VH-VL binders against TATA-box-binding protein (tbp). Designs and how they scored, part 15

Target 1, 182 residues: TATA-box-binding protein (tbp), of Cenarchaeum symbiosum (o74045)
Amino acid sequence: MLDPRTRPRVVNVVSTSDLVQRVSAKKMAAMPCCMYDEAVYGGRCGYIKTPGMQGRVTVFISGKMISVGARSVRASFGQLHEARLHLVRNGAAGDCKIRPVVRNIVATVDAGRNVPIDRISSRMPGAVYDPGSFPGMILKGLDSCSFLVFASGKMVIAGAKSPDELRRSSFDLLTRLNNAGA
Key: E = the ipSAE of ESMFold2; O = the ipSAE of ESMFold2 at other seeds; V2 = 0.75 times the mean of E and O plus 0.25 times the DockQ between their complexes.

## First folded at step 4 (VH-VL)

Design k6 (framework fv_disitamab)
Fold by ESMFold2-Fast, scan of step 4:
Structure k6 (fold): chain C 182 residues (1-182), chain A 119 residues (1-119), chain B 105 residues (1-105)
Amino acid sequence: as target 1 above (182 residues)
Amino acid sequence: EVQLVQSGAEVKKPGATVKISCKVSGYTFTDYYIHWVQQAPGKGLEWMGRVDPESGETYYNQKFKDKATITADKSTDTAYMELSSLRSEDTAVYFCARGPFYEYGMDVWGQGTLVTVSS
Amino acid sequence: DIQMTQSPSSVSASVGDRVTITCKASQGISNWVAWYQQKPGKAPKLLIYAASSLQSGVPSRFSGSGSGTDFTLTISSLQPEDFATYYCQQYSDYTFGGGTKVEIK
């Protein structure tokens, strides 16, 4: 029986926030830790990556921001707050509050043993398993999540909109695998 | 021996804030969620939210998202729940409890902390 | 929000009686249900998790059943120490039922 207490490891979080004000392209072009090129993407955005960021923050001149590449929601939100402070400190934006929102979480789960996906895929509603095309079994959750399950016991959960959805989807996945005989 | 020990009773005036602690011992703090549950006098249990002490991730009951702030301090094996802008309807016993990441049966509970909000 | 409707709100029973408490979820929650016992002035005690799994140390007279939307806690032979309020909880969104007070006649 797969242990439903197996903890998912978050590998990427996409979160967004809005400064609710325009950001100065001129100031972004001059800022340290910011890559801005007017010829790239029509000058619509810059990329901030300070030392210590796991990923980076895309800053649009509209004031919208996207945090990518962080390995926890806390780190992803931290990147947005750091980007805000960096923009304000360098005069590219006025001081403001932000309200970060999670958009997508991707996590891995390791069952710690092989999962017989060739045997159990026929017992799982909605499962897609065609080893001639892709070695993993593909499943959809009831929420926005999708699952990839490999025979090695390694699994990927993608599309979670919150840490709670990730938790519910992880539990659902492990429970469904156990009920199918894994 | 696994124990969750909460801070003592509090009496606060309307508009104040209160911060309740929940110190854990006898297990690895980061292996379990810490949940917070409210029980108004003579009423049932109402789940408020939980924290993952490893990541600091929280999940709240929508009713409490603007009222409660839940945190965890790994260096002291202590979880906290702060209530802001206290009103008389916040008078209740507040429990912390540990739960596994799945199944969510809360198997060990703190003794409860009575918070009374009155003038 | 997933609502948990618990019934009855109270029951009076004699020692040795079979007591059944029902909990209905407003939408499907698989087996993500726990049951708790709370005695006056005390913290709740976990009895059942995953709808039917008995918590270690809990007497075998307690059992849980159900899946999907309808769940039941059964006490097969009520004892004096079973005087308490019982709560179901779903752990998709952690909502508690309203509670059932069991009074021994």
Scores: ipSAE 0.000, ipTM 0.526, lowest interface PAE 11.5, mean pLDDT 87

Design k7 (framework fv_disitamab)
Fold by ESMFold2-Fast, scan of step 4:
Structure k7 (fold): chain C 182 residues (1-182), chain A 119 residues (1-119), chain B 105 residues (1-105)
Amino acid sequence: as target 1 above (182 residues)
Amino acid sequence: EVQLVQSGAEVKKPGATVKISCKVSGYTFTGYYIHWVQQAPGKGLEWMGRINPDSGETYYNQKFKDKATITADKSTDTAYMELSSLRSEDTAVYFCARVDFWSGYFDYWGQGTLVTVSS
Amino acid sequence: DIQMTQSPSSVSASVGDRVTITCKASQDISSYVAWYQQKPGKAPKLLIYAASSLESGVPSRFSGSGSGTDFTLTISSLQPEDFATYYCQQHYDLTFGGGTKVEIK
């Protein structure tokens, strides 16, 4: 029996925020830790990655920002705050406050043993398992989450909107696997 | 492994133009900015401008925007800097240097090219 | 633009001495400072990046510290090959400090 209290490990957080002002493309083209190219995406965005960022921040000239690649909500929000500070310090944006919002959390769960997905997939409503196309079993959660389960016991949870939703979805996944005979 | 090799010293008369090359090897040319730095005799380092070799996009220090033109040729992995309307105050060593898109520091430098402007 | 002020402009030192060079930014630049060594007739060489990270192949006697506006390069025990001019540089506007010449006493 899989322990449904096994803690998920966050591997990626996507969060967004809005500077509520336009960002200077000319200043982004000049600033360090920022890649901006007018030929890319019609000149609509740049990418900021400072030393210490786990991922990066996409900055649109509209003022919208997307943080990707951070391994916690705190780190993802930290990337947005760092990007804001970097833009303001370089005169690419005026001084402002931001309100980050989590859009997607991706996490892994390790069962610590093999999971017989070839056997249990037939007992799980909505399961998709076709090893000729993809080696994992695909499951839909109750709401926004989706699950990938591999025979190795490694699992992926995607689509959570908060850490609490992630924990509930992880518990739900492991419970469903146990009920199917894992 | 990473190398930036610049063209040789130039002697020019006032009003002339000069074009300096910077040929790179040991890495993907289009994966890094190439920057240019001026050092007048006995003086410090001054940033001039940079190019993204992939897109051809350039950005210049305001002091050099009407003096320097930076270009890149992806087929030969070579960046160029052209100086126009040369004056005696343009006499300097000019360096090219590689800068990661994310870092803002100069990790590998060319050996420098001395440009002397004299009548 | 962010101005970088180095001190001292020159320092006379002996082999084995501890040498410190300081760099002050006119604005908060977090940790985005690099340090370079330049010997006469040669290109600069990167020593330290991100204020305190030692570049691969650089001797451990070199260290960097600081954050915000105040930064220091330290050579713990000066060697004969360390007599050179040193420059700080900030990542934001790509401005260099004026340089510090470390010369034989």
Scores: ipSAE 0.006, ipTM 0.550, lowest interface PAE 11.0, mean pLDDT 88

Design k8 (framework fv_disitamab)
Fold by ESMFold2-Fast, scan of step 4:
Structure k8 (fold): chain C 182 residues (1-182), chain A 119 residues (1-119), chain B 105 residues (1-105)
Amino acid sequence: as target 1 above (182 residues)
Amino acid sequence: EVQLVQSGAEVKKPGATVKISCKVSGYTFTDYAIHWVQQAPGKGLEWMGRIDPSSGETYYNQKFKDKATITADKSTDTAYMELSSLRSEDTAVYFCATYWDLGYYFDYWGQGTLVTVSS
Amino acid sequence: DIQMTQSPSSVSASVGDRVTITCKASQGISSYVAWYQQKPGKAPKLLIYDASSLQSGVPSRFSGSGSGTDFTLTISSLQPEDFATYYCQQYYSLTFGGGTKVEIK
């Protein structure tokens, strides 16, 4: 049987925050570590990536920000705080506080062995497995999570809103696979 | 070192409200859920609910949904459990507890808070 | 909810005795059971997780076994500090057994 305590590896955290003020497109176009192109998204946003960021922050001229590519909630929130500081230092935004919110956590789990999805998919309520269209088995979790399970034993968990939900969803997935005969 | 430290014992009259705190230290408050467990005098343990401090998401045991309100304050690394419209049946020790991996068992517990409802 | 039925409710034992406590789940729960020890006036202490895994720092005289619906906690040679109440717990809906009080004869 699969070890339901196998620790998932976080590969991406999406977090958002709002500066509650407009951001200067002109200043974004001129500041270092920022890419702004009027032709992209109708000039609605720029991208900030400082050397310390694992990913990047999308900054909308409305003041909304999206952090992507970080491998922990702390790092994702850190990117939003760094982007805020960078915008303020360069005069693109006025000084302000932000309240980051996690929107999505994506993680991978490796069972360390093959999973017989051809055999067990019929025993799993709600499972979608059509190898002619996609080689993985698709499952819906409780709450907001979804799962992709491959015959190799590699799995993807997407849609978690917190580390706690990710842990519960990973445990539930591996438990359901074991109960189906994996 | 990981510690969950709860507020002190309370004595309340029927109909009152009580709010119990659970301050965490030794780990990042927003990384793990905080759970609450009730133990009536001379009785066993009963799970009440939990909060994810990162999102504020709560989940309650149906038995306690109309009695208990669980909240978290990220600025003080403190979770709270509030009991409303107290009755003598609410007299109990209340524990906060957490777990740190993919098992749903409790590695760390607060010391407990005795709430006595007396007429 | 999954009900956990624990037996016996109490047992009288002497130091050096082998003590066995059982827990029965109303539905199959694989190996997703933990066991706790609670002394009067104290918070519960985790002893066993995943039915048979010994928590770090817990003496080896404690052991757990079982899968599916029937689970057992065993204390191979009871010590004075082991007089306490013991609880099983399942992971799906976080329900506890009713407890077993281990008392001095």
Scores: ipSAE 0.000, ipTM 0.473, lowest interface PAE 12.4, mean pLDDT 86

Design k9 (framework fv_burosumab)
Fold by ESMFold2-Fast, scan of step 4:
Structure k9 (fold): chain C 182 residues (1-182), chain A 118 residues (1-118), chain B 106 residues (1-106)
Amino acid sequence: as target 1 above (182 residues)
Amino acid sequence: QVQLVQSGAEVKKPGASVKVSCKASGYTFTDYYMHWVRQAPGQGLEWMGIINPSGGDTSNAQKFQGRVTMTRDTSTSTVYMELSSLRSEDTAVYYCARWLDYGSFDYWGQGTMVTVSS
Amino acid sequence: AIQLTQSPSSLSASVGDRVTITCRASQDISSYLVWYQQKPGKAPKLLIYDASSLESGVPSRFSGSGSGTDFTLTISSLQPEDFATYYCQQYYSWPTFGPGTKVDIK
């Protein structure tokens, strides 16, 4: 029986915020730790990655920001705050407050053993398993989550909007697999 | 034919323990999960927990944590449910039920009445 | 835990009547819903699985419908042997049951 309390490992958090002001593309092009190429996306954004960031922050000239690649909500919000400070310190934006919002959490779960997806997929409502197209079983989440389950017992949970939703979704996934005979 | 045959009725004092058995026949015992569900007189059904007869691993409902123990004996194709520290509100019919792959209980034991009284 | 509620808690109907029983889940459970019939002194009997699939040997007058949070069990033409309590059960998470609906024949 799979342990439904197995902790998921967060691999990516996407969060957003808005500086509520335009950002100078010219200043971004000159900033350290910022990759800006006017040929990319028509010069609409730059990418900030400071040495302490797990991932990066996309900064649009409109003032909107997207944090990706952080492995916790705290780290993702931290990236947005660091990007804000970096822009302000380099004169690309004026001082401002931001209100980060979580958009998506992606996590992995390892069952520690094989899962017989060949046998259980037909028994799980909503499951899609076509090994000729994709080797994993796809389960659509009922709220914001979706699941990929591989025969190896490795799993992916995507679409959670909070750590609590992720924990609940992981518990539910493992319980549903047990109910189907895993 | 599939059959789940449970042990007979029990009368216990508060604070005692009870161990109910469920003997399976007519199928491969280790191929199906077994659950325990109880029903107090005049009340609805309440899930207690699940056991995997193959590996012996279990998961129990939060309400029964620390009081319920589920075990199995593969040589006799029997699952057991032991409930300790009995209270009067534990008076109920206890059922074992076989878990079918698509999330339903297709076969149930006949039930075991456990009465807890002083 | 996922909570299930059933409506009504009890009803009386005449032979030949159409009977409708509702089950509501506290969160979206897709089609992960099962219906059981329990007669006095007996263990529950599986009627419908996957919200709408009729179990082998169950009369065709029984049908299930719904998805998400709202589910319905329908008996199209009530028979005397349908006197029983009906329970819904979800399996999106560990199983939980509705409180039951008692059907008495007038």
Scores: ipSAE 0.000, ipTM 0.429, lowest interface PAE 22.6, mean pLDDT 86

## First folded at step 5 (VH-VL; framework fv_disitamab)

Design c1 (from d5 with heavy chain T30E G100E S102Y, light chain E55Q; at its last look DockQ between E and O 0.05; V2 from the best seeds 0.00; counts 0 for: pae O 10.5 > 2, placed apart)
Fold by ESMFold2, look of step 6:
Structure c1 (fold): chain C 182 residues (1-182), chain A 117 residues (1-117), chain B 105 residues (1-105)
Amino acid sequence: as target 1 above (182 residues)
Amino acid sequence: EVQLVQSGAEVKKPGATVKISCKVSGYTFEDYYIHWVQQAPGKGLEWMGRVDPESGETYYNQKFKDKATITADKSTDTAYMELSSLRSEDTAVYFCARWEYYDFDYWGQGTLVTVSS
Amino acid sequence: DIQMTQSPSSVSASVGDRVTITCKASQDISNYVAWYQQKPGKAPKLLIYAASSLQSGVPSRFSGSGSGTDFTLTISSLQPEDFATYYCQQFYSLTFGGGTKVEIK
């Protein structure tokens, strides 16, 4: 049986925040660790990646920011705070407090063994499994989550909005697989 | 209602230190920066620095970097500013203020610090 | 730092007069200007934020305008309680204008 308490491993967190101000394009173009080119993206945004970031932060001229590529909520929020400070220190934005929001958590679960998805997919309501089109079984989870389950025993959980939701969804997935005979 | 209440007036000799308090109420202390503003007698307003009460992160006007130390104690909902090595030109009213995204929407009543021999 | 040059330094006016105060920023600050009123011995009070937005509880005779480098505070009909000093402020580096004292003529 699969252990429903297996902790999912976060591979990507998308989070956002708002500086609630317009960001100086001129200053972003001059900043270190910032890629901004008026000709390439219509001048709508720059991309900040400092040596300490796991991923990067997109900064829109409007003041909206998107953090991608971090492997934890803490790191994702950290990227937004670091981008804010970087913009402020380089004069591209005024000093401000941001309130980051998680938009999506993607995590993996590894059963450590094969899972007979060809056999159990017919026992799971709403499961979609068409190996000619996609090698994994697709399931809807609780709330905004979805699941991918592969015959290798690798699984993906996407769409969680919090670590708590991710843990509940992981428990739900593994329990449903066990009940179907995994 | 939102209130910022500062400690009372101080008279100090040159070379002394003073610590001014700013106790907040009516909102969640951690949600807003607290800034400090100097107003010398008969003069305008000058920004000194701020603290994020959530993290303790500070950011100072370069002019005041070696004069002021700004802190926050979220267990008592109180921000502090310590002024060191006081000189007569430090005589001023000092305000704490809450930072909204565009502006200072609430201010403390001010603390007069007088430095005289 | 972005400097805010405020003019005039004082205005002598009568109740009912229209009063106009100007701030000029040393560089483009979009609409990120606030206006404050300060009476003697009191803390500043926010009147206008984001150049033209009226703060809650502030009388409608106060208005703000401008974008870029030039900003204006207008009092459409001066009242006795409006005699005070007025300051503009930009939020990028948090500098204030020098102030404008509105006095009874």
Scores: ipSAE 0.045, ipTM 0.613, lowest interface PAE 7.3, mean pLDDT 89
Fold by ESMFold2 at other seeds, look of step 5:
Formats: sequence, C-alpha cells, structure tokens
Structure c1 (fold): chain C 182 residues (1-182), chain A 117 residues (1-117), chain B 105 residues (1-105)
Amino acid sequence: as target 1 above (182 residues)
Amino acid sequence: EVQLVQSGAEVKKPGATVKISCKVSGYTFEDYYIHWVQQAPGKGLEWMGRVDPESGETYYNQKFKDKATITADKSTDTAYMELSSLRSEDTAVYFCARWEYYDFDYWGQGTLVTVSS
Amino acid sequence: DIQMTQSPSSVSASVGDRVTITCKASQDISNYVAWYQQKPGKAPKLLIYAASSLQSGVPSRFSGSGSGTDFTLTISSLQPEDFATYYCQQFYSLTFGGGTKVEIK
C-alpha cells in the first residue's frame, strides 16, 4: 500500500506579477544579472537571475513578469520582488508595488516501486491511459490539480495554486490509487 | 527534523588544505542551496559562497573565490567546502546554512579551523 | 557590495528593557533584510525575514520594521535568554551587519 501522507516534492513554482508600466529595454541590456538580446523574441523580454535565485524572472517590456524555477511559493514571490527592486535600482522601471500571484505548482511523488497502471486504470473513473500515445495515466484531481502516474511509480502533480491544495491533492491521489489496487 | 551536521574541528599549519563536510537530513538535499559563512574569532559573520546541490552550480563572494571550493554530493546528501593555502587569518568557525531565498533558516553547528605554526 | 551599517555595536540593558537595534543599507534594498540571534558557541538563529515577518517559533516580543535603507529590530521586553549578539543581513550580496551585542547591565 502507498502511504497517502507521503509529501510531494515541489520542483517548480510559476508565479506572475505586473509592474503596470513599460520597462526600458536599453536599461535592461546594461543591467548586471540581466540577459537581454534584441535579436531574441524581437527584444520583447529580458531574464534576471541573481546569485540568490533558484530560478529566474522573465521581464517583458510591457511590465509583466514571470517567475520560474523556484521550489517554494515564498521563493517564487521573492524572485519577483527581487526583480522589481533590481529594475528600479537600475532605472529600468519607476518605483512601484507588485502583487504576485501563484499560477502553477508542479510537484513529484515517488512510490518507490512500480505501479500497475495498465491493470488499475480501468478501475479509476475518468482516468485516461493510452500507452501508444502517452506512457502515463492521466487523472483529474482536487480543484485545479491534475495527476500523471507512470508505471515506474513516479508521479507528477500539476496545477496546484497553494501548498495546502498540493498536500490535499497528493493525499487524494495516493488514496485513490490504493483503492484501485495499486 | 531538519539537521545540518558538520565535521569536527581541525588544526592545520600554514599552507595546508582542509575539507569541511556538511551532511543534511530531514529534507530533500537537492531542494535548497547550501551556503557557507565564516566567523573569525570575536568577529561577525561573512558570506563565502553557495552551491546548488541539484546542478552543482556555485557562486562565490569575490573575497573567497581563490580560497574556497564548494561542492555537493547528492548521493550522500553532503556539501563540502575545501580551503586551500591556509593562513593564520583563515582561523575561524565555518558554518553551513540552508537558504530559504531571503534567509538562512537552518544552520550547521560550525567547524573550528585553527591555523597555527 | 551593499554595506550594512549596524548600530549600536553593543547595548547594556536590564531584563524588561525595550531594546532597539538598527541597520542602515548603503543603497535602497526594499524589505530584503533578515535578522539573526547568535549566542556564544552557537550557530545563528533566524528571527525575522523580509524586514518584518516573524519566523515560526520566535517569541512575539521580537519585531522588525523598516524599508528602503533603514531597518530596526525591537525586543519589547528583554528576557534573560535574549542576551546575545544580533545581526542583520541583506540578500543581494548577502552582506551581514557588524553585529550588536546585547549584554546585562
């Protein structure tokens, strides 16, 4: 039996915010820790990665920002706040306040053994399993979450908007797999 | 329970090398950066550098770039810092610490390195 | 590097006193400051992150405030276990303040 209390391992948090102003492309090109190349994406964005960031922040000239690669919501929001400060300090943006929003939390669960998805998929209403097209079983979870379950026992939970939602969805996934005979 | 356990105190002569270990438990090693911090006797804290245990990527304080080599071994959940060409001013307690983006939330107990002739 | 100037370097105080410690950054760092407590022979312990957020398990007598360049750690009523050295830190280049030793008068 799988342990429903197995905690998922967060591998990526995507969050966004809006500076509600345009960002100077010329200033971004001159900033430390910023990669901006007018030949890439028509000069529409730059990338900020400081020594403290787990991931990076994409900054669009429109003022929209996307944080990727952080392994917690706290770190993801921190990357956006740091990017804002960096832009303001270097004159690429005017002083502003941002309100970060979580868009997606992706986490993994490892059963530590094989899971017989070929056998149990028929016992799980709403499961999609077509190994000729995709090697994993696809399930809908709680709220906005979805699950991928592979025969190896590796699993992916995506679409969570908070750590609490992620934990509830992980518990739900493992319980449903046990009930189906995993 | 999150723990960072460091190797024991070292006494070295000038010019020697020392390698300090920092073994973690209670969390997934690859999920957090490990940083190293120096504290000379009677002095404050000074950041030295960090490693991403997932990728092995490092970043150093310029002061320590040619002194310290930081590594991580994810097969043993252990970070290391090697100090080369030791001098008397390298006598200090060295801490490893886990980085939670804005802050160091868990610290090792410290390793005293004494350099004397 | 961004310099963090911490003051005072030491404070003599009695149990029950209100103690304030300040850090001044050489540049605007928004609220990207953490505060640590360190007792002799021990590792530092996180008290406050993001200038004003209290770390879990830290007594409510500790508080942090400030933004931009000026930051304050306050102990509202000093307890015997609070005699220690306190450090601020900024995250851009991870510079610590010089420390403030809080000692018994």
Scores: ipSAE 0.014, ipTM 0.605, lowest interface PAE 8.7, mean pLDDT 89
ESMFold2, look of step 5: ipSAE 0.044; ipTM 0.609
ESMFold2 (binder alone), look of step 5: mean pLDDT 92; pTM 0.926
ESMFold2 (binder alone), look of step 6: mean pLDDT 92; pTM 0.925
ESMFold2 at other seeds, look of step 6: ipSAE 0.006; ipTM 0.567

Design c2 (from f7 with heavy chain T30E, light chain A50D E55Q; at its last look DockQ between E and O 0.75; V2 from the best seeds 0.00; counts 0 for: pae O 10.9 > 2)
Fold by ESMFold2, look of step 5:
Structure c2 (fold): chain C 182 residues (1-182), chain A 117 residues (1-117), chain B 105 residues (1-105)
Amino acid sequence: as target 1 above (182 residues)
Amino acid sequence: EVQLVQSGAEVKKPGATVKISCKVSGYTFEDYYIHWVQQAPGKGLEWMGRVDPESGETYYNQKFKDKATITADKSTDTAYMELSSLRSEDTAVYFCARWDYYGFDYWGQGTLVTVSS
Amino acid sequence: DIQMTQSPSSVSASVGDRVTITCKASQDISNYVAWYQQKPGKAPKLLIYDASSLQSGVPSRFSGSGSGTDFTLTISSLQPEDFATYYCQQFYSLTFGGGTKVEIK
C-alpha cells in the first residue's frame, strides 16, 4: 500500500504580480541581469535572472510580471520582489508595492516502486491512459489539480494554488491509487 | 524541525586546508540555497558565497573566490566549504545559513577555525 | 555593490530604555531589508524581514520601519535578553551592515 501522507516535493511555482505602471523597454535593455528579446511577444517583454534566482522573472512593458522556476511559494514571491527592486533601482519603473499571487504549483511524488497503471486505469473512473500517445496515466484531481502517474511509480501533481491544496490533492491521489489496487 | 548542523572546531597550521560540513534536516535540501558567512574575532558578518544544492551552481563574493570552494552533496543532504592556503587572518567562525529570499531564516551553530603556527 | 552603513556602532542602555538603530543603503533598495540579532557565541537570529515584518516568535517590542535608503530597528522597552549585536542586511547582494552592539550601561 502507498502511504497517503507521503509529502510531495515542489519542483516549480508560477506566481504573478502587477507593478500597475508601464516599464521602460529602453531601461530594461540596458540593465544588468536583464535580457530583452524583440522576437518574444513583439518586443513587449524582457526577463530578469540574477545569480541568486532559482528561476527567472518575465517583465512585460504593461507592468505585469511572471515568476517561474522557484521551488517554493516563498522563493517564487521573492523573485518577484527582487525583480521589482532591480527595475526601480535602474529607473525602469517607479517605486511601488506588489501583491504576488500563486498561479500554479507543480510537485512530484515517488512511490518507490512500479505502479501497474495498465491494469488499474480501467478501475479508476475518468482516468486517461493511452500509452501510444503518452506514457503516463492522467487523472483529474481536487479543485484545479491534475495528476500524471507513470508505471515507474513517479507521479506529478500540477495546478495547485496553495500548499494546503497540494497536500490534500496528494493524499487524494495516493488513496485513489490504493483503492484501485496499486 | 529545520536544522543545520556544522562540523566541529578546527585548529590548523598556515598553508593547510580545512573542509567544513553543514548537514541539513527537516526540509528538502534541494529547495533552498546554502550560504556561508564569515565572522572574524570581534568583527561583523561577511557573506562569502552560496551553492544551489539542486544543480551544484555556485556564486562567490569576489573577496573569497580564490579562498573558498563551496559544494553540496544531495545524497547526504550536506553542504561543504573548503578553505585553502590558510593564513592567520582566516581565523574566524564560519556559518552556513539557508536563504529564503527574505532573509537567512536558519543558521548552523558555527565552526571556529583557528590558524596558528 | 550596495553598501549598508549602520549607526551607531554601539549604544549603552538600561533595561526599559527605547533603543533605535539605523541603517542607510548606498542606493534605493525599497523595503528589502532584514534585521538580525546575534548574542555572544551564538548564530544570528532573523528578527525582521521586508523592513517591517516581524519574524514568527519575535517579541512585539521589536519593530522595523523605512523604505528606500533609510531604515530603523526599534526596541521599545529593552529587556535583559536584548543585550546583543544587531545587523541589517540588504537581500539583493547580501551585504550586511557593520553591526550595532547594544550594551548594558
Scores: ipSAE 0.007, ipTM 0.553, lowest interface PAE 10.8, mean pLDDT 88
Fold by ESMFold2 at other seeds, look of step 5:
Structure c2 (fold): chain C 182 residues (1-182), chain A 117 residues (1-117), chain B 105 residues (1-105)
Amino acid sequence: as target 1 above (182 residues)
Amino acid sequence: EVQLVQSGAEVKKPGATVKISCKVSGYTFEDYYIHWVQQAPGKGLEWMGRVDPESGETYYNQKFKDKATITADKSTDTAYMELSSLRSEDTAVYFCARWDYYGFDYWGQGTLVTVSS
Amino acid sequence: DIQMTQSPSSVSASVGDRVTITCKASQDISNYVAWYQQKPGKAPKLLIYDASSLQSGVPSRFSGSGSGTDFTLTISSLQPEDFATYYCQQFYSLTFGGGTKVEIK
């Protein structure tokens, strides 16, 4: 019996924000901690990775920004704020405020034991399990969440838009697995 | 309760090597960077570098890149910093600290390294 | 690197005094500044983040202000436990100010 209250561990947060202005490609090409090459990506974007970032921030010429690779919402928003500071400091963008938005949270759950996905997949409506193609069982969850469940007891939850949604989806997943005989 | 516990004080001769440990408890080690900070006697704080415990990726202050080697061991929840070719100017207290992107919210107690002939 | 020039280097004050410590960044760093308190023989303690946000458990007599290049830590009514050294830090390249020692007058 799986514990439905097992806390999911966040491994990646994708968040976005908008500078609401164009960003200077010339200035990005010259900035420290910024990788920009007009010959790559059609000149549409660069990315910023400072010493404090776990992930990186992609900056589009349009002013859109995408933060990836942070392990919490707080850190993901922090990366966007730091990228804004870096762009403004180096003259690539004008002074502005940003309002970050979470787009996707990916988290793991570890049951600490094997899960008999061969046996339980047939008892779970909508489950997709073809071990010859992919070793995990794929399930849809609440709202926009998706689940991957591996026989090792490792599980992945993706698509959550908030920590609360992630927690609810984790509880839902583990409850459904228990009801199917896990 | 988050804790960072460092190894004890060291006395070394010039030219020696020292390895300081920073044992983490109370949170998932892989979730946060571990940074190292030098405080020379009577001086302020100076950032040295950091490690991502999940991937092992490091980044160093240019001043310390040839002096310090920072590592992390996920199996023991322990970060390390090795100082090589010690000189008297390396005498300092060395701190490990957790980065939460808002600041260094938890610190080790510090490790005094004394380099004396 | 972005330099953080902290002043004064020391201040002599009495219990109940208002104490003001400043940091000046060599470049615009928006509000990405933290303040730390360090007592002798102890590790630093985070007081303020994002220039003005109070870390949990820190007394309300501590406040921070500033944006851009000029930042201030204020202790509105100095208490005996506040005699310590204070550091500012910017987060882009993680440099600290030189410190301000607050001493009993």
Scores: ipSAE 0.007, ipTM 0.576, lowest interface PAE 10.9, mean pLDDT 88
ESMFold2 (binder alone), look of step 5: mean pLDDT 93; pTM 0.949

